# Ledger of designs, part 5: VH-VL binders against c7peq0

Target 1, 252 residues: c7peq0
Amino acid sequence: MHNKIYNSFIDRKAKGIKSFAVLIDPDKVNPADIADLAAKCTAAKVDYIFLGGSLVITNHLDECVQQFKTLCDIPVVLFPGSPSQVSRYADALLYLSVISGRNPELLIGQHVLSAPAVKKSGLEVISTGYVLIDGGAPTTVSYISNTTPIPSDKDDIAMCTAMAGEMLGMKVVFMDAGSGARKPITESMISRVASQVSAPIIVGGGIRDAEKAYLNCKAGADIIVVGNAIEKETSLIKEMADAVHAAAPVLK

## First folded at step 7 (VH-VL)

Design q5
Fold by ESMFold2, fold request of step 10:
Structure q5 (fold): chain C 252 residues (1-252), chain A 120 residues (1-120), chain B 107 residues (1-107)
Amino acid sequence: as target 1 above (252 residues)
Amino acid sequence: QMQLVQSGAEVKKPGASVKLSCKASGYTFTDYYMHWVRQAPGQRLEWMGRINPYSGDTYYNEKFKSRVTITVDKSASTAYMELSSLRSEDTAVYYCARGVEYSGSYFDYWGQGTLVTVSS
Amino acid sequence: NFMLTQPPSVSVSPGKTARITCRGDNIGDKNVHWYQQRPGQAPVLVMYYDSKRPSGIPERFSGSNSGNTATLTISGVEAGDEADYYCQVWDTSSGHVFGTGTKVTVL
């Protein structure tokens, strides 16, 4: 009934406020480190925790969600590898359709099978058009999805894909170079997409420093998602969050 | 063997332009941001801007934005920096510097520097 | 307009510890990088992300960053450590910003 998380995306975009999300893979995170991560994210004023991975068992996902919910007040949003990766303890689910691909199971097929369970979960469901961009190396999502990524220099293809997704009813556009990406999505491509869609734009994959996070925001991204760089260096949480938040206009 | 080789020293009059080059070798040129940093005699280092050689995306220090242009020639693995409307205060050593792969957080390799002297 | 201030010079006896400070408002929230520059030479990275040492830099070099002060520490100082040292951060207002520089003199 409540669209609290989606409304926060829309309200912040309307105010020009950029959001920082930390992506955590339940299969990779050491449970002993979750308390420290939650504390660092809280101190940095991280806007969202995205939880997702290639494969999760229901109890491990549930445990991870519940730990974060106990340890901090940051919204926990599921970023699933498949539509059936659900935890009723999370705040919202990014219900991803891989609109950049031609794999019918990732476009709608798995959703037909998972929709009754997703509805029963009581989660806020956020219709998300997922646009996979070539990140210069094989990525987990590229392999798992069996989907050809959009070439990194084909800005108009990315733009038309996102525009079509919005016209077909997607509430959010997620541009992703993939978790194993060597190169992030270019500012040029982000700007091209942002010029043609009004939906909130999430950008992730290959973002390694605060400068890139900031410039992606200036190019038109609304939500910056970082996982791999923070896994390697948690001191980046504060610097990246500050950079993202500084990209918003200061209102008088 | 990785190298950043810069063009030779230049002497210019006020109001002129200078275009410096930085030839990269021994690594994949398009995978690393290329930065330009200058240092006036006896002064601190000053970042001027950088380019993503793959996409051509640039990011400039606001102080120089109206006068600096950074470009690349991918086929020659060469970056260029052009500074226009030169003033005597632009007398400095100009360095090209490479970031880390697809990151500009810090500069792990520097060219030898090019002295530009602006003298009336 | 983010500003990084360093002491102009630090004198230290061989074998002692040099501490080079870099002050900026809430610099502890940034990742600080450090460069050594010998006369007539290009800078060389000696510390990154506050406390990480590049390969080839001796263990005597260490770093910390909290509050309004980042510090590069050189223990067991040798004559070869005599150089100018610059801190560097990234900031939205000015991009990459270098500190005012500190001349370390080994006496």
Scores: ipSAE 0.720, ipTM 0.877, lowest interface PAE 1.8, mean pLDDT 90
Fold by ESMFold2, look of step 9:
Structure q5 (fold): chain C 252 residues (1-252), chain A 120 residues (1-120), chain B 107 residues (1-107)
Amino acid sequence: as target 1 above (252 residues)
Amino acid sequence: QMQLVQSGAEVKKPGASVKLSCKASGYTFTDYYMHWVRQAPGQRLEWMGRINPYSGDTYYNEKFKSRVTITVDKSASTAYMELSSLRSEDTAVYYCARGVEYSGSYFDYWGQGTLVTVSS
Amino acid sequence: NFMLTQPPSVSVSPGKTARITCRGDNIGDKNVHWYQQRPGQAPVLVMYYDSKRPSGIPERFSGSNSGNTATLTISGVEAGDEADYYCQVWDTSSGHVFGTGTKVTVL
């Protein structure tokens, strides 16, 4: 099915079921550690593996995807640092447009360059409005992109950005404080966006404990993405997954 | 040096309210969650709630949710906890405690405590 | 409410090992933190994330957590270790929960 992963986002949102995604950087993860990581994610019932965060050579990305696909049944979704970073072995691609910025290359320019390769890959492509929120320090994305993040206390700016992205055809909204963010996105901002957007909302950046993951879900996030905290402490995988799953009501 | 300095002891009648303060210094106040934890005489510690001083987002223990309000004054680097409809069972030492940077997992620094006595 | 149960007291001779248990349903799936409280004083963090020591806590303190039991272990016990000890977790239904407390007495 062409929209298997996107339909899972929509179906789970409709049921009020919250999802936990573990973000893994192919350039940072040691291949020897992948088996242990896959086992921990499986035991914790992690809903998605997001792969991305830096520039990779296609063969190494392919190998990383194939290792996870061999070691567990968890869907593998590409979260690329560039639209051209693809692997045909993954389950889906988050095709990110940086709608929070005013850089035409990140809005559409790089997509024009990558579209033939993305189409040739045969991947499910998920149109994703990427909303960068100030995480308390400049990020690599903000520096390279020459894009100012939305201020962390400007809830209405984040809300209007996400609304506009949805109206322009984005199927998913990804609110991200950035890799290594010091300051996670506030529950107030998540709630404001969630009140006005029907698309699935992914929230990431700076989430360090199960309490914050849980409260982000209660505020209206549909998918919680954690990378840095888990790189530092893998025991958080189970605790965070449990917290996210406990935020969902039991549906009839 | 880092300090959490709490307001002085209070004596209250049942049915009254109390508002305690906790002034922080020596760190960036808005970067750390502030928690309130109480301890009745001879009893365990009991978490009441916390606030993100940057956003004002609060999270309360369900036991106290209808009676407790936690607020901050960013300009004074001060957190407040107000407990209403006091009962004799609310007699306790009340602590403010700092979470870690943008996380409430554990409490790495505590105020000296404030005794609140509720008696007729 | 999520419950954390500790033995009310543990007596230990100087130089020996004190083991303080904290029991809760599936506590091994949570991260456990530990506090030391001397009489009339505020608690002090002595262990976090099951087994990590804050700066200034001696290596004699260690921790473990599996199944239904977390344990704080103090080897080479000194008179200054005499205090009340509390475990703490976060739980979706109860928020932050502290254990019932254990008084460590050094004989």
Scores: ipSAE 0.734, ipTM 0.888, lowest interface PAE 1.7, mean pLDDT 90
Fold by OpenDDE, look of step 8:
Structure q5 (fold): chain C 252 residues (1-252), chain A 120 residues (1-120), chain B 107 residues (1-107)
Amino acid sequence: as target 1 above (252 residues)
Amino acid sequence: QMQLVQSGAEVKKPGASVKLSCKASGYTFTDYYMHWVRQAPGQRLEWMGRINPYSGDTYYNEKFKSRVTITVDKSASTAYMELSSLRSEDTAVYYCARGVEYSGSYFDYWGQGTLVTVSS
Amino acid sequence: NFMLTQPPSVSVSPGKTARITCRGDNIGDKNVHWYQQRPGQAPVLVMYYDSKRPSGIPERFSGSNSGNTATLTISGVEAGDEADYYCQVWDTSSGHVFGTGTKVTVL
């Protein structure tokens, strides 16, 4: 039972099914809008709700999780900016190690500090290799952590990074251009990574339309994460979800 | 302000190739998709393909995939569309169009169009 | 292939309302955009995401989308509204798809 969400990742990937995740920042979302958002996600058959923010200004995490859990049956997965952002009410936690950087705190330091609380929460913990890709704008994570993202044109570096993460036992690879990314991750980079990694590949950042979502899936992404675009235009939820669900990997 | 300026009219023989240009100004060229859309006389608009000027990623209409190549010169803020193996049916006005900043699903700015005439 | 079908023509008197339909399978699940094209000119975006107006487009223009039909509505039609109108969507199988176009004639 402690691997339900991860097993869903693996199972869907094995079947060639692509998944769509809506990213919600608990500190930015208006509680009054959550009901409508949940309804739209349900109608669009969104596969996961990812909850998390780079900065925890206010602790609305528990409330936000509980609200979504009450309003819909979509699995809620924590996507925290810090390993300490934990809610026992969620279905799983992506335990992120920033493997694209060389900051020991983001590799293991913060995990050591948060480990007792995470364990106590009883959450499914999914070890995740977080690969930050240059999205044309500084991310909160990169700024705060003083980590340099992988250049957007360095496919091999991204590939090797993801490979290393997988070989170190990380169960999921998360390629992220970051919140507010001006440039989404290229299809070539996704394809390059996918060619060498068996783990589920999550791709986020700068995805603004159904076309890009679809093509990322075709390139090898297993899960597409969209936040900002949906926040501004909720009508994209259905269109993107449908596109992702219609996508199949391109055999190279 | 925002402007897409296309190259001039072309007259080609069947079997030849044509390469059109679209120069962008008034915005950051690499931040927006560039699309190519054509319109035969009295016909509807037909999407041909697009390019991400930053990454070079292209996406083509399957109808044209074997004959069309879209490229960019970032330094010149110019997009190109080359269509090979021209046929009489390729006679049309060809437009470049910018994908929107936030979505790219629709086209908010268009070039003036370039007439390509294919005749024996 | 995904197709969008529009009526070939719509005639309307000045001051009246013109409705241009765009039909496609489950088009209500897609975001529909509309373009106006006057003779000899490039298309101009007049509606995006079903019902949003770009800057400079008058409030007389409105849009809706549900089921299998999207509609562009032009109230208080003026002579300057005479043009061809095209709907557009994105589809996984076809890419960007335009409608067959509707010629709006102001009588």
Scores: ipSAE 0.799, ipTM 0.906, lowest interface PAE 0.7, mean pLDDT 93

Design q5
Fold by OpenDDE, fold request of step 10:
Structure q5 (fold): chain C 252 residues (1-252), chain A 120 residues (1-120), chain B 107 residues (1-107)
Amino acid sequence: as target 1 above (252 residues)
Amino acid sequence: QMQLVQSGAEVKKPGASVKLSCKASGYTFTDYYMHWVRQAPGQRLEWMGRINPYSGDTYYNEKFKSRVTITVDKSASTAYMELSSLRSEDTAVYYCARGVEYSGSYFDYWGQGTLVTVSS
Amino acid sequence: NFMLTQPPSVSVSPGKTARITCRGDNIGDKNVHWYQQRPGQAPVLVMYYDSKRPSGIPERFSGSNSGNTATLTISGVEAGDEADYYCQVWDTSSGHVFGTGTKVTVL
């Protein structure tokens, strides 16, 4: 139970099963639309709902989590913009350390501050190496924290970063081009990282169609995360989910 | 303003190779996938493959994967498609087509097409 | 291989409505795009994501997609609409797939 979500990551990866996650920003989603969204996700067999905002503007996290938990059986995983964004109603928390950057606050400082609350929440905590890749547009995180993302063409840097994260004991590697990213992470970079990392690899940012989702999986991504594209076109949920579920990884 | 200008018609023998070019202008070349689509006389459009000009990542139709190579020259904003082991069935008009920005969903701009004739 | 089937031809009188169908297994779960190709010309995008019109495409063009059938509808057909029309989707097995094409003739 304590590692239920993480175990699902590991088990699915071991079986070569690819997963699709829909990213929802609790501060942006209209509560009136959640029922329909949940239904579409269920129909598409979405594997995870990732909930998280880049900024802590409102406190709609708990309500949003509870709505999804009521409306569907899809695991709800917190993907917070900061370690302080916690809801005890979720199924798990990705505890993100921005290992692509050199901001000590994003590496460990904010975690120290949030640790008591996270512990008290009783949530499954999944240590996550967050690898920010340049998506051609500044992300909220990069802008606020002045964190320099890894250039999109520096596959080796991404690889070494992910390797380091894994060797430091991080259970999951999250490669992200960021919210609103123009340039999604390249398949070559994903392949390069996947060739050296055994941990589940989550890939997000700038994914706009089923082809990219599919090819990312083929390149070595284990979980595909899509937010903005789904917000603009909900019809992509089913198409992308089907593509991801049909994908198989490339041999390392 | 945006244009895709393709190289001229080609006549080849069976077994030969052909390399076509597609020069892009009026937009940032590396921000859009470049696709190649062919059409045999009186036949439907057939997608061959695409390249991400930025990364060089390619994605091919399995039917052509063994014979097709798509490349780019970023400095010249030009995409290339080489088809080897030509057959008479390869006689077609070949189009380059721009994919939507950072996506391969659909094709919003097309070249004028290049006729490739394969005959003995 | 994933296949898209279109009627070979559709004839319509000027001012009337033409409907071009594109059939595929569970095509309603895919996003369908449409292209117009006039004789001797390159294809032109006329519809994307089932029902969205590119800039410059008249409102008399519309699209729908559900179940096993996508439809491109051209209301108030004009002589200039005479062309071949192709639907297109993406599939994991085949990549980008085009329909068999429909020749629209304006009588």
Scores: ipSAE 0.876, ipTM 0.938, lowest interface PAE 0.6, mean pLDDT 94
Fold by OpenDDE, look of step 7:
Structure q5 (fold): chain C 252 residues (1-252), chain A 120 residues (1-120), chain B 107 residues (1-107)
Amino acid sequence: as target 1 above (252 residues)
Amino acid sequence: QMQLVQSGAEVKKPGASVKLSCKASGYTFTDYYMHWVRQAPGQRLEWMGRINPYSGDTYYNEKFKSRVTITVDKSASTAYMELSSLRSEDTAVYYCARGVEYSGSYFDYWGQGTLVTVSS
Amino acid sequence: NFMLTQPPSVSVSPGKTARITCRGDNIGDKNVHWYQQRPGQAPVLVMYYDSKRPSGIPERFSGSNSGNTATLTISGVEAGDEADYYCQVWDTSSGHVFGTGTKVTVL
């Protein structure tokens, strides 16, 4: 079994190292821009490339993965909107269960359907408790699945949700305010979750600058995921990466 | 039109505290960080800290962390900055400034400033 | 502590180009913002993310950032451009940091 990527998560966490992940939507990224993006990510020492979109409209996932794998040595981790969005060329797959919701399809139904393909892909599969937090705007996932995100001010709910996910055997907790979120996840919520969860914590959604990235790390995030902001301003990659890498957890 | 209106000038003795206010209008108060920046006479701008008006999360300059408290009254769309243990060196114009929405990398709107004079 | 250093003053004739530098260690890896402050007034944002102009700022204003130096360039300088200019960045150790300021005088 491949556990290279997951092992990197837990190893870095154990060492207090914070990681920066750039989120790329294969359906939105211009192939012509990938080379430059890869170069910038490499220069910024980005730790992971997360590839995924809420909806796979085009079948560009494999190509996108291969392109990044060719252009840089940064691990490529699939962050799919659906468990069926799989590319054997990636380094790992975050196998997301939306544990913040109560949609059985997103909890296990889609996983059952995708399991054979995922298994056949040979990918490292990282079971991930996906915790959707209200980011002030409906997410594609929320809209399609009719799942209600956890309110942004309900730290305890987020904490309990993450705890449950971990106790159920999920290896990673992904707290996400969603793509284009107006309200990124608060430091208080991250801290609350981090205080009760030992699994690596990924935080994404609405992070727009180095300060927020840094503070999220300080609050307890292990991996920061940024997509939209860097799409608009690629100069943020280096600044955010540096901030994340400079961050240390809050002393417990 | 977005506007930040600050409270009036203050004169304080060393050791005292001062609490300044900044009333925001023309935008959703809770959607933007509120920063406080001061400027001593003839000196550069100095960032003091910021607050997320929605969550109440604060982030302070370490230089002021022990003496500064930033708060908000959401209902009044007003941010406050309290600086304690005042010193003569704290004599400055204090500005509130709006940051970028839920990030605050830069300051796009500024209050008119409040002069705080600390003298014996 | 992270520091930003600016020249204390820049003098320029009307119609000419003023260049205001902001130096900091690896500042090119940071996003630099610029503020204009006229005497007795609050600062005004004139540049953000190195080279982006806020609405209402003339195209005469431009910005660049590389290596250890960010630069605010004001072409076709007008009398109204006379002001103090401050660069600003965010730093993990210091938070938001402003430059020492540059007084631009229009001769």
Scores: ipSAE 0.827, ipTM 0.913, lowest interface PAE 0.7, mean pLDDT 93
Fold by ESMFold2, look of step 7:
Structure q5 (fold): chain C 252 residues (1-252), chain A 120 residues (1-120), chain B 107 residues (1-107)
Amino acid sequence: as target 1 above (252 residues)
Amino acid sequence: QMQLVQSGAEVKKPGASVKLSCKASGYTFTDYYMHWVRQAPGQRLEWMGRINPYSGDTYYNEKFKSRVTITVDKSASTAYMELSSLRSEDTAVYYCARGVEYSGSYFDYWGQGTLVTVSS
Amino acid sequence: NFMLTQPPSVSVSPGKTARITCRGDNIGDKNVHWYQQRPGQAPVLVMYYDSKRPSGIPERFSGSNSGNTATLTISGVEAGDEADYYCQVWDTSSGHVFGTGTKVTVL
């Protein structure tokens, strides 16, 4: 079945239902802890596992995906640092173009090189406009991408960037303050972007508590992604998932 | 040396408004959410709302939402809370309280409090 | 309307252990924070995320949270621990909610 994961994004958005995703970096997660993490995500009814990092290799990635797939039923979506980071065992791939930047390699160059392997993988490929927002400190993604993030108070620039990405055919907008961000994306910026795009909006970076996750959803985010705060404190998984799910009506 | 210094005590008539100030020093004002919390005599603490001083984004307790306005002056590192249509039940000590860096889950530093007395 | 209920008072002898409870429906699914308020003073954070201790709070303060009850425990109680104690959570319906408060008296 084509587009199963993407269809879940748009169907949930159409119903006003918000989703919580836990971001896991295969290079940082201790393999001995994966079973406990999968159990906590299952108990909290986490909607997606986003899996990826800037320096992940394919064979290590495969083992990590397979562990989560055997330990729980939560969809595993690849969030790669480069288009070549793929695993055939995942449910979908976010095929990210860094549309906020002016680096041609991250706009399309790496995609040209990876496209044959991505197509051969048989993965569901989700075209994703990646919008990097200044998170108040240097991040791994800003160094690796060699791009200037959109300033955190330039709501109209973020909005126009997302609009252009959608008009050029991108299916999802990913607003990200970056891994290790000090400053999460403002509710005003999320609201400004959400007012002008129909595509599902993923928001991540610097989200440290359930209040912010909830308010981001109220501002118009469709999917909340948290990684760093969960790495530091796994007890946040349940509280954040509950907050995200409470931002929308219970189905039936 | 970190400080939250609040404006002085106020005495008001029912129906009036009050605007309290909270001057921050010793840290980067825009990096921390600012909350307002009140305590009526002999009562528990009651959260009123908060502001992100960087963006101006606000979040209010529904009980006060129609009467409370929280603002900031970034250049003065000062937060304000205005409560309108005062009633005798609004007699309380009003605190400003700082959240942790870019998080509002708990309040790690508090001002000295400002007594507001509303009497007919 | 999320409610947090605490006993009104706890009396404890110096050197003994005080246990201050905070009851709420499924509070174990939330992260609980605790504040100490001495007479005539502003509150001070003494515990966050159920069991984490801020810098400057002695190790004799500890916390737990499960089911419908969170507990702040003060072992080796000293006269300086005499204060009011409040629990706090965040809730989608009520925002930030404080408990009814517990007066700890050191005798």
Scores: ipSAE 0.717, ipTM 0.882, lowest interface PAE 1.8, mean pLDDT 90

